# Designs tried in a protein design chat: VHH binders against q9ulm0r997to1333. Part 42

Target 1, 337 residues: q9ulm0r997to1333
Amino acid sequence: FSIPVHFTNGTYHVVGFDGSSTVDEFLQRLNQEIGMRKPSHSGFALFTDDPSGRDLEHCLQGSVKICDAISKWEQAMKELHPGKSEGGTRVVKLMYKNRLYFRSQVKGETDRERLLLASQTSREIVAGRFPINKELALEMAALMAQVEYGDLEKPALPGPGGTSPAKAQHLLQQVLDRFHPRRYRHGAPAEQLRHLADMLTTKWATLQGCSPPECIRIYLTVARKWPFFGAKLFAAQPAQLSSKENALVWIAVNEDGVSILDHNTMQVHITYPYSSVTTFGGCRDDFMLVIRSIPDKSSGKSHIEKLIFRMAAPKIAEATFIMASYMNHCTTTVNPP
Below, E stands for the ipSAE of ESMFold2; O stands for the ipSAE of OpenDDE; V2 stands for 0.75 times the mean of E and O plus 0.25 times the DockQ between their complexes.

## First folded at step 12 (VHH; framework vhh_4orz_3)

Design v4 (at its last look DockQ between E and O 0.70; V2 from the best seeds 0.00; counts 0 for: pae O 4.1 > 2)
Fold by ESMFold2, look of step 12:
Structure v4 (fold): chain B 337 residues (1-337), chain A 119 residues (1-119)
Amino acid sequence: as target 1 above (337 residues)
Amino acid sequence: EVQLVESGGGLVQAGGSLRLFCAASGFDFSRFAMAWLRQAPGKRREWVALIYIEGSTDYKDSVKDRFTISRDNAKNTVSLQMNSLKPEDTAIYFCAKGWYSTSRFFDSWGQGTQVTVSS
């Protein structure tokens, strides 16, 4: 047997397995073949798409057999679409991407890890889950363009049919669509969109001769200045809010704890270290986080706060699992007394 | 360990044809993209032809329609058929292994085989 494992940059690697192969064994082969470190160092994990076709991904645990995971996916898809399977069923899509980000593991990153981390970050930038100003956004798009397409070639005449200038403009728009934040182009007049393409050309031209590893290094250096680089962000609605138009926040989960960010500006409201998290989890679409504050010195008492957020149940499960994984990692890395 | 051995280079008159061969070992050949790179005197090494595991191909514009890359997964070989050769095709040609199945980046290549096109 073999199956493609997809990456966030739109590429894949085909990996062989048999009926007894666990996800851990499958990933060991994948990582050895493509030059990546073990998940305990890289923080990468294997995901399936959602059988319903929703924009959700499901992390596979290492002890699970890959054939069983595929079969479970196929059964779930069949149950969601009974009938209409005579020749139109889709197949499971496996995605390998970063799940846990560890600052202590940065120095050991391989070139392949850095490429895929940058690609994953670029998707977050495009989707608006990463704060970036307009000038930097264009510089970051140019870096990814240099990685994916190489040096920008200037249009050369002659060519009255407009094929070269029209093809160049088409490529510039593809680069913007793929690597530039959608929010900066939404509702923009045609003149501004043309101006963005011109500025992209200027930024991309300055990268002539810059190798993909150099571009990726620059990309990650800029991206890592954000304190929540590598965090997983979950849109949530505080349940205590009034019935006016829903106020959204981001719940950001990283190795340090759980943070609440303003949804629009992505500025942090508050960070709760895992040591202050007493209880967490969900019921249906309610995610609960119980926080113990640092004790007041004069009274010796700490405050207990219960935070309730509305989130889709699959996202609650993912957030809970990631939080537990980070907590377990901290316990595992502590030296015995 | 990855081993790539190129052969089939030589001297050819302009307009002629040449076929390069690459024998691959030390890795699971059928799971990786393969490529031919070249380095002309005084120029940077460049890719010229790429073949993915399912047989789809990509070519540098300057060689498109003149070069054909092919692979034989049963024999672990890659070939490059080069037609209508021009003096600017003169270079050392390298067989290269991709990072993964659809990679455009390469991590291993052989010692190369010289192709010289006389005018």
Scores: ipSAE 0.393, ipTM 0.769, lowest interface PAE 3.1, mean pLDDT 87
Fold by OpenDDE, look of step 12:
Structure v4 (fold): chain B 337 residues (1-337), chain A 119 residues (1-119)
Amino acid sequence: as target 1 above (337 residues)
Amino acid sequence: EVQLVESGGGLVQAGGSLRLFCAASGFDFSRFAMAWLRQAPGKRREWVALIYIEGSTDYKDSVKDRFTISRDNAKNTVSLQMNSLKPEDTAIYFCAKGWYSTSRFFDSWGQGTQVTVSS
């Protein structure tokens, strides 16, 4: 058997497997073929799309057989679409994405790894889950454009072989759609979009001669300036804030712990290291964190704080699993068997 | 080890045709996209034509409708038919292996074959 594995840059690689192949074995094969590091170093994992068609991804566990995962997905699809023959034409989508990010592993990154990380980051930027101003957004979009399309072709002088202005404009629009934050373009009048395209042209033109690896290097250097690069962000509503019923925050989960960020500015409100987290996970329909504070020097009494957030159930599960994975990693690193 | 060996280059007059060949070995040829790259003097290496595992193709705009890339998985070969050649097509042409089945990035290429188009 073979199945395509989809990457964050829109490409895919077909990987072979048999009835006994586990996710770990499958990933090992994939990594060998495409020159990726081991998952323990790269933090990349295999995901499936959701059979319901919702914008959810499901991380596959390493010990699970690929065939079983596919079968499970197909069964779910059938259950969700009883009697509709049309439900039978959708095939499971496997995705290869970074799940865990470790700063200590940056030195060993391969060019492929860097490319995929950059692509994934670009998707986060477009989705509005990365703090970026308009100027930097254009620069980042230009870098990705250079990677994907190469040098911006100078509007050919009206000679017979020049790229038609229409084609050039179409390309610029495609680049904006693919690599520029949606929130900055949403509802924008045509004139504003044209202006944006012009600015993109200017930025893109400066990258003439820049190779894809160079562009990716620059891209990641810039992106990594954000302390929460590689973190997973979850939109959440604090339950305890009685007075601000509509206040949203970002819960950022990374190797350092759990941080609460302002939803609009993404500024850090507070960070909880994993050492302070005593309990975490779903509590009824909410996400709960129990934090142990540092004992007051004066009283010696540790204060336990219970934090409750309203989140979607799938996101609660995802956050919980990611936290657990980081915690396990930290434990293994500190106490190598 | 991945090996790519190009052949078929030469001198041709403007408007002429050449067919380049590439023999691939050292990897599962049928599972990777293949491409032709070219590098003109003083210019950066650029992709010219790409063929994916399923046989779909993509071309640089400047060579579109003039160049045709094809592959033979049984023989592990990729070819580039170049028609209506122009002096601007003068370059060293490289056969390249894609990173993935549908990748536009390349991880290996051959020594290249010289193509010279005279005016």
Scores: ipSAE 0.024, ipTM 0.409, lowest interface PAE 4.1, mean pLDDT 89
ESMFold2 (binder alone), look of step 12: mean pLDDT 86; pTM 0.872

Design v5 (at its last look DockQ between E and O 0.01; V2 from the best seeds 0.00; counts 0 for: pae E 16.5 > 2, placed apart)
Fold by ESMFold2, look of step 12:
Structure v5 (fold): chain B 337 residues (1-337), chain A 119 residues (1-119)
Amino acid sequence: as target 1 above (337 residues)
Amino acid sequence: EVQLVESGGGLVQAGGSLRLFCAASGFDFSRYAMAWLRQAPGKRREWVAYIYIEGSTDYKDSVKDRFTISRDNAKNTVSLQMNSLKPEDTAIYFCAKGWYSTSRFFDSWGQGTQVTVSS
């Protein structure tokens, strides 16, 4: 058997397997063929889409058989569409992307790992889950344009009918749509969008002759300046006693712990290391995080904080799974039994 | 609208005492934790004292045993008794409303009251 595995840059790679192949065995073949390290170093994992078509992805564990995962996906789709015949049924989509990010593993990254990590980060920048100022956002978009399209082609001079500059402008708007934050273009008049495209051409032109690997290294060097690079962010609403008090935060999960960020500015309110997290989990749409503070030297007393957040139950499950994965990694490396 | 009005600041000699008051309105005061923050010139704002809805308290190490936070839910007030004041306590002091009843997230604070401790 064979199946395409998709990546965040829109490419895919077809991988062969048989009825006994586990996800671990499948990924070993994939990684050898595409030039990536094993998941314990890269932090990448295999996901399926949701059978309902919802915006949710499901991480496959390494011991699971690929055929079983596909069959479960197909059964779930059939249950969502009872009485529907075979015609028009979509098939499972496999995605390979980063799930856990470890700073200690950066120096060993392969070119493929850098490319895919940059493409995943670019999606986060576009979606607004990554803080970036307006000037730097254009530089980052230009780097991805150079990777995707190569050197900026000079438009031909306008002749009778002058269509070449219009085609160049259309491409520039496509690049902005793919690689530039949506929030900076939301509600912008056409004149501002045209000006933005002109600034993009200036940035892109400076990259003449720059190779894709060099562009990607520059991209990651800039992106990694943010302390939460590689964190997984979850929108959440702290529980309030008043129905009129509404606030969103980001819950950021990374190798250091759980952080609460301001939703608008993404500035950190507080970081809770895993060593201070005594209990976490969900009940329906309530995510609970229970924190024990380090004892005060003058009193020796620890303080208990109980934090409750409203989140969709599938996002709670994802967050708790990632937190548990990071905690298990820390236990293995720092405090083994 | 949430309103927090601080008062009671002033100039005192080192070793002296001051009592700050905060009048709160525009929210259900009894359901929120309250705090005092301070900001010295050229420094970032820092937490000083915190009082939970049930009356338990926490203090920054540098003010522990010198400062006492209290609340009066009937009057919607928070106070900070400051004893044995030092020049390093000089700052603008802000009354802050917690984000949640058990949380140290702050979502509102007043204009502040100046405390100046002369050496």
Scores: ipSAE 0.000, ipTM 0.168, lowest interface PAE 16.5, mean pLDDT 83
Fold by OpenDDE, look of step 12:
Parts: C-alpha cells; sequence; structure tokens
Structure v5 (fold): chain B 337 residues (1-337), chain A 119 residues (1-119)
C-alpha cells in the first residue's frame, strides 16, 4: 500500500506501507526518503484530519498500525454519514507537522526541516496565533512569496513578454491570502487591500536575488525572536473570572512549561515551569492545572493553586498530551538511562 | 535626517582584505538593526551582512565565513571586515539602516563605497 503524506508547504510525499507497518516505522521510512531527522530531534509527527470535517487534527501514536488508523478513520466517517454515498469519496489525509519544538535541536536542522517549520509558522501567522505587527507581517509575507514564486517580475512594459498588470495584481492578492494574517485583511475595503498589495510589492522587490534557503533562514531568525516560537497555543477562558479578568487567554505549551498569554496582545501574564505542575488535564468539561508554588522560606508551606479553563474537549486532550510529552522528554534528558 | 557615510573601499587583489566603515547619525542607532548591501554593475542591490541590535549576525551564503559585520553603539558605527575577497565581490557597498530592531528590510542607506577586486 501507499499513501500521500502532506507537508505544511503544500507539497506531499507518497510513502509505502504494509498491513503490519506501525506509525513509527512509517515515519522512519518517510524521514529516510525525504532526508529528515529522527522525530526525537525534529519533533515532527504524523496527523490525520478529523472525519467530521472540523478543523481538528489528530496525532497518531507511534505503536499504532497505519492500517488500523486508516480503518478507524473510515469507520468514523461511516458513522457520521450513515447512508450518504458522498461520505465514501472522502479519504483520510495524513499530515506531517512539527509537534514538539526544542531549542537545543536547532543546530543540525536540515534545509527541508527549516522549510517545513517556516511554512508551519506562516500558517500560524495567518491564523492569528503569532504576535506580529502589520509591518512585520508584510515582510514575512514577502519572504514566503520569494520562496514560493521567486523574484517579483517588473510590471511589463507594453511588450509581448510582459506580465499583464492584472496578472500581477492577482498574484499579489494570492500572496496576501496565503501568507498575510487574516485578521488584518478581514473586512478591509478594496482600497486598503490594494494598498497592502503595493506595500507587499515594495517589500518583495527588495528580496531580488535571494534564494529560498536564504529567505527561510531569515524567516526563521525573525520568527524565533518570539520566545514562544514552536509553542502550541490554545484559546481558553478562565472559569473563575474576577471582574477584571473577563478576557480570553492563550495557554502556551512548550518545552519550558505552560504560560498564560493575553489573548489580544499575546503578552505573557505568567509562566509555570513543569516542575511546578502537579496535576493537569481534563476535569469534567474543563482544563485544569494544579500548580505548586515554591515553599515560602518563612512558613515552609507550599501554596497549591488550582486553575480552571474552559476549552473545547479536543483541545484539552491535545494540550494534555503535548504537556505529557514535554514532561517525559525533560525526565529522560535529566536521567539518561 | 538619517545620514549614513561609508568609507574604506578601494582596489584590492583577489585573496586580499578590506575593512569598510559606516558612520551613522540622525537616529537612535542602538534601536535599529544595521546591514551592508552591495550592488554590482548591471545587477540589483543585494544584502550582504546583517547585524541585529543585540549583536547577532547573518550573512549571505556567498560571503559566509569571509565577511564579518560588527557594530559600535557608543560610536554609532558599523563595520564590515572582508577577507579572501573575490572578483565576484566587486561592487558598490552600502551601509543600510533597518526599518526597526528586528526587520530584515532597509529604509535608508548611504552613497556607498566602491570595492574593486582584481583577478
Amino acid sequence: as target 1 above (337 residues)
Amino acid sequence: EVQLVESGGGLVQAGGSLRLFCAASGFDFSRYAMAWLRQAPGKRREWVAYIYIEGSTDYKDSVKDRFTISRDNAKNTVSLQMNSLKPEDTAIYFCAKGWYSTSRFFDSWGQGTQVTVSS
């Protein structure tokens, strides 16, 4: 058997497997074929789309057989669409994405790894899960444009070989759609979008002659200036809202711990290292964190704080698993067998 | 008004070295990234080296390990040490100011200094 694995840059690779192939074996083969590092270094994992069509992704466990994962997905599809022949035409989509990010593993990244990380980051930027101002947003979009399309062509002087102004404008709009934050474009009048296109042109033109690897390097250098690069962000609402805290927050999960960020500005409110986290996971329909504070030198008593957040159930599960993975990693690195 | 004045260019033989200097004025130097750009005859201007406000650096692949960019915030200067020069490095070199502290784009540059590398 063979199945396409989809990458964050829009490309795919077809990987062969048999009835006994596990996700780990499948990934090993994929990584070998495309020149990626081991998952323990790269942090990349396999995901499936959700059978319901919701914007959810499911991480595949390493010990699971690929065939079983596919069968489970197909069964879920049948259950969700009883009697509709249309349910039979949708095929499971496998995705290869970064799940865990480690700063210590930056050294040794391959060009392909960098490309995929940049592409994934770009998707986060577009989705509004990355703090970026309007100016930087345009610069980042320009870098991705240079990677994808190469040098910006000069508007064709009226001659047989020039790109029509209409085509050029269309390309610019496509670039904005693909690489520019949606939140900055939504509801914008046509005039503003034209202005954005003009600014993009200006930025993009300055990248003349830059190779894709160079652009990606620049892209990642800029993106990594954000301390939560590679973190997974979950939108959450604190359950115990004081009159002053009636606002959504981001729960950021990375190798350092769990951080609470302002939803609008993405400024850090507080960070909890994993060493302080005593309990985490779903509690009824909410996400719960139990934090132990450092004992007060004077009283010797540690303060326990219970934090409750309203989150979607699939996101609670995802956050829980990611936290567990980071915690396990930290334990293994501190106590190497 | 932003002013950038380049110096140190000249004629050098292949394999030789030059050090370029740039004096900056008219803005808060410490708040902006700086860069060196170059423009060869008949070619478009391209970035060569970049230095962030915190001192981290980046280089064009073709000059990596040969060129070194540095800055002195106390003197509002940026320099480019160029070693193992090649004829392909022949260009007008420009000192450039970044748009902001983390930008890889430039809003201002000087008149440039000519670097010629003979074979």
Scores: ipSAE 0.347, ipTM 0.762, lowest interface PAE 1.3, mean pLDDT 91
ESMFold2 (binder alone), look of step 12: mean pLDDT 86; pTM 0.873

Design v6 (at its last look DockQ between E and O 0.01; V2 from the best seeds 0.00; counts 0 for: pae E 14.5 > 2, placed apart)
Fold by OpenDDE, look of step 12:
Structure v6 (fold): chain B 337 residues (1-337), chain A 120 residues (1-120)
Amino acid sequence: as target 1 above (337 residues)
Amino acid sequence: EVQLVESGGGLVQAGGSLRLFCAASGFDFSRYAMAWLRQAPGKRREWVALIYIEGSTDYKDSVKDRFTISRDNAKNTVSLQMNSLKPEDTAIYFCAKGWYSTSYRFFDSWGQGTQVTVSS
């Protein structure tokens, strides 16, 4: 048996399995075949798309059989689309993505791992879940362009072998669509987009001769300057805020704990280390964090703070699971058997 | 070497019943889902019934409630009870090692097959 596993850079690898293969066994095989480190080091996991077609991903648990996961997905699909004939049905998509990021594991990254991390980061940048100004956005887009397409071809003098200006412009637009933040392009007039393409050309031209590994190195060096590189961001609305202030925040989850970020600027409002988190998870339809404050030296009494956020149910689950994973990791590293 | 040997096929009248058997060897039988496939003349091979490791079953819609797949892990055998047979069920039936889904075909081995002919 075999199934394609899709990577963040748009490529895929076909992995073999049998009727009893677990997700862990499957990942082990995949990692061996593509030269990736163990999940405990790389933080990469296997995901499925959502049967509903929503922009949701589901992390597969290690003990689950691959066949069962696929069957479950297909059953859900059937339930969602009753009566549609067998021929036009969407198939499950397996995805290989970074789920947990550990700064201590940067040393030893493979070229493939770096590539996939950069690609995943690029997707976050495009989706607006990474703080980046317009200038840096262009630079990052240019780096990815160099990786994907190579050297920017100089507009050939009108001769039989030169790329038509139209083709060049089309390529630039594709690069912007793939690698440039949507929020900066949304609603922009055609003239502004042309200007953006020109700027991209300038940046991309400076990367002449730069190899893909070098570009990826630069890309990750820049991206890792953000303290929340590798963190998972969840859009949330604090429940305690008066009905008038539609104030959104980002809940950032990483190896250090849970942080609340400003939704627009992504500046950190507060960070809660896992040691301070006493309870977390879904409460009714909301995401709840219970935080224990450090006892005031003067009163000796620890204050418990309850934080409630409005979030989508699938995101609550995801946040809960990823937090649990990090917490478990921290516990294991502190108390090695 | 994986071996799958089918038996039990034959000629039967419409509305009749047959029971097919498959003997498996050369692999850890308990670790694999097993399936019955069939191929009618001029048609592509199609899955008919599937039994998972834990014993749950799945069937093609056209055979649902008529066919029953079962397995015996102690004997490394798979069976297909076919009731209320129709001329449309005429095919070579294959025992297969693997798993079928709606979207994916996951089998790597099958036997030589046994002929089932249903007369009108």
Scores: ipSAE 0.028, ipTM 0.392, lowest interface PAE 4.1, mean pLDDT 90
Fold by ESMFold2, look of step 12:
Structure v6 (fold): chain B 337 residues (1-337), chain A 120 residues (1-120)
Amino acid sequence: as target 1 above (337 residues)
Amino acid sequence: EVQLVESGGGLVQAGGSLRLFCAASGFDFSRYAMAWLRQAPGKRREWVALIYIEGSTDYKDSVKDRFTISRDNAKNTVSLQMNSLKPEDTAIYFCAKGWYSTSYRFFDSWGQGTQVTVSS
């Protein structure tokens, strides 16, 4: 048996397995073949897509047999689409990407890990989960264009040996679609999109001769200036608000704890270290954090604060598991056996 | 336990002034934006004034230039100076603890409130 494993840069690698192979054993083979460290060092994990086609991914536990995970996905797919379909049935998609990010993991990163981290970050920039201004956004898109396509080819006059202007413009729009934030192009007329492509050309041309590893180094150097690089961000609406108020936040989960960010500006409002989080989790669309506060002056005793947010239930589960994973990792790192 | 205790309400003539006070305890006051909300008879509770953790302020348009919010982080208190009061300002006023930015407002705790009644 064999199955492709996909990566965030659109590439894949086919991995062989048998009926007894666990996810951990499967990943050991994958990592050996593609030049990556073990998940405990890289923070990468294996995910399946959602059988319904929703934009959700499901992390596979290491002890689970890969065949059982595939079968479970197939059963869920059949239950969603009980009719028969010849030659066109959808199959499970495996994705391998970063799940936990530790600042210490930078030491010892492989070339493959850096490439895939930059690719994953680029997807977050496009999706609007990374704060970036318009000027820098074009510079970052140009870096990814240089990595993926190499040096920009100049359009030439119509004739043999030149790149046609129409073909060059299509490539530039493709680069913008892949690597540039969607929010900056939403609703823009064709003239503005052509202007963006012209500006991209200027940025990309300055990168002539820069190697993919150098471009990736620059990309990560810039991206890592944001303190929440590698954090997982969850859109949430605080519960019990007036219907006249628009109150969206980002709940950011990283190695430091759980932070609440402004949804528009991404400025941090507060960070709760894991030591202050007494309980967390949710039911249906409600996510709850219970925080131990600084002791009241009159009593000297710590107080409990309850924060309630509305989020989709699958996102609550993901956030809960990621928080637990960070808590467990920090415990074993501080006091190893 | 989070405690927010409002005081200073009462009956006042139109054009008059009142100063509301809020004593806060049971949480790290300096880490939160604070606000005054109000609930007029038959209406939903709504935001009136807020003060961010760095001391900047924001006001509902209908009270701008008449109301002033202030905070004392050393004493864990918030106050609301209300001038040029109008009958439409009649409401129960609540002190609230919450999160604020340039784009949104939300609250997780408020007190029992203090009644403000503006006659004529």
Scores: ipSAE 0.000, ipTM 0.184, lowest interface PAE 14.5, mean pLDDT 83
ESMFold2 (binder alone), look of step 12: mean pLDDT 85; pTM 0.868

Design v7 (at its last look DockQ between E and O 0.01; V2 from the best seeds 0.00; counts 0 for: loop humanness VH .164 < .165, pae E 17.4 > 2, placed apart)
Fold by ESMFold2, look of step 12:
Structure v7 (fold): chain B 337 residues (1-337), chain A 122 residues (1-122)
Amino acid sequence: as target 1 above (337 residues)
Amino acid sequence: EVQLVESGGGLVQAGGSLRLFCAASGFDFSRYAMAWLRQAPGKRREWVALIYIEGSTDYKDSVKDRFTISRDNAKNTVSLQMNSLKPEDTAIYFCAKGWYSTSDYLRFFDSWGQGTQVTVSS
């Protein structure tokens, strides 16, 4: 048997397996073939799409058999469409991408790991889950353009070999759509979009001759300046605020703990290390986080904070799972070999 | 300060009915799931019924179709209608605040009341 595994840069790799193959064995084969380290170092994991077609992903456990995971997906799809006995047109989609980010593992990254991590980060920048100013956003888009398309082509000339102005403009808009934050272009008039394309051209031209690995190294050097690089961000509404303060926050989950960020500026309000988290979990659309604070110097007493957030239930499940994974990893790495 | 006060317990014959009530204060009641837990003599506390903030419910299999949980967000109360009671239902019943979890490693219910005794005689 074989199945395509998709990556965040839009590529895929076909991997062979048999009825006894576990996810761990499948990933060992994939990693060997594409030049990546094992998941304990890279933090990458294998995901399926949701059988319902909702915009959700499901992380596969390493001990699960691939065939069992596919069958479970197919059974869930059949339950959503009772009466169908033959396969529908939709098949399970496998995605391999970063789930846990470990700062101690950066030095050993392979070129393929860097490429895929940068591609994943680029998606987060486009979606607005990464703080970036307008000037830097264009520089980052230009780096990805250089990786994807190479050197910027010369303008069309009266002779053979030129790129037409219309084709060049279409490419520049495609690059902006793929690699530039949507929020900076939403509702923009055509003149502003042309001005952005001109500025992109300027940035991209400075990258002439830069190889994809070099561009990716620069990309990650810039992106890693943000302290929450590699964190998973979840939009949430604090449930304990008044109705007049129904503002969103970001809940950022990383190896250090759980942080609450301002939704607009992405400045950290507070970080809760995992050692201070006494309990967490979800019920329907409510996520609870129970924190024991550090004892106050004047009184010597710690106090218990109960934080309630409204989030979609599947996002609560994802956040809870990632938090548990980091907590388990941190106890394992307290005494590294 | 969270306060949960249960009432309505008592002695009842097998096959009989009771309705339990819980008055809640000290927190934003409408923002929390509510539950009834029970503890039989010598056994650990177990959940029996859960009601979510939007009104949907969940029940332990052994009480499903006999027990009904309901809530009144305007009065900050939750109740448990218990029908067709069996001697096995004998326990102290607790009203609990928090989110239901199926795992003991996630302490989802963070507060409960003093409890009300339910005794079902054969």
Scores: ipSAE 0.000, ipTM 0.129, lowest interface PAE 17.4, mean pLDDT 82
Fold by OpenDDE, look of step 12:
Structure v7 (fold): chain B 337 residues (1-337), chain A 122 residues (1-122)
Amino acid sequence: as target 1 above (337 residues)
Amino acid sequence: EVQLVESGGGLVQAGGSLRLFCAASGFDFSRYAMAWLRQAPGKRREWVALIYIEGSTDYKDSVKDRFTISRDNAKNTVSLQMNSLKPEDTAIYFCAKGWYSTSDYLRFFDSWGQGTQVTVSS
């Protein structure tokens, strides 16, 4: 059997497997074929889309057989769409994405790994899960444009070989759609979008001659300046917020711990290292964190704080698993057998 | 008006060294990242070296470990030490100013000088 694995840059690779192939074996084969590091270094994992069509992804466990994962997905699909012929034509989508990010592993990154990380980051930027101002957003979009399309072609003078102005404009709009934050474009009048396209042209033109690897290097250098690069962000609502406005927050999960960020500015409110986290996971329909404070040297008493957040159930599960993975990693690295 | 004046170019043999200088004026030098660009005959202009506001540096892969960019904020100058020069390094070298919005992340350039010619003979 063979199945395409989809990458964050829009490309795919077809990987063979048999009835006994585990996710780990499958990933090993994939990594070998495409020249990626092992998962323990790269942090990349295999995901499936959600059978319901929701914007959810499901990480596949390493010990699970690929065939079983596919079968489970198909069964779920059938259950969700009883009798509709349309449900029968949808095929499971396998995705290869970064799940865990480790700063210590940056030095050994391959070109392909960098490309995929940049592409994934770009998607986060577009989705509004990355702090970026309008100016930088445009520059980042230009870098991705250079990677994807190469040098911006000057509108040919009305000669036989010149790209029509209309085509050029269309390309610019496509670039904005693909690489520019949606939140900055949403509801914008046509004039503003045209202006944005003009600015993109200016920025993109400055990248003439830059190779894709160079652009990606630049892209990642800029992106990694954000302390939560590689973190997974979960939208959440604190449950204990008394009388004041139901302020949303981001829960950021990375190798350092769990951080609470302002939803709008993404400024850090507080960070909880994993050493302080005593309990985490779903509690009823909410996400719960139990934090133990560092004992006061004077009293020796540690204070326990319980934090409750309203989150979607699938996101609670995802956050919990990611946290667990980071915690396990930290334990293994500190106490190497 | 932003002014960037390059100097230090010349003819050098392969394996030799040159040091380029750039004098900047007309803007708050300390608030901008600076760069060196080059343009070889028949080729497109390309970035070579970057120095950020805080002093961190970045280089094109082909010049990495051979070129060193530095800046002096007190004098409003940026320099490029070029060692182990190769014929492929032959180009006009330009001192460039980054965009204000990305002063900390210099990747785009809004101004550059007239350039200085560097010729490396085989």
Scores: ipSAE 0.080, ipTM 0.606, lowest interface PAE 2.3, mean pLDDT 89
ESMFold2 (binder alone), look of step 12: mean pLDDT 84; pTM 0.854

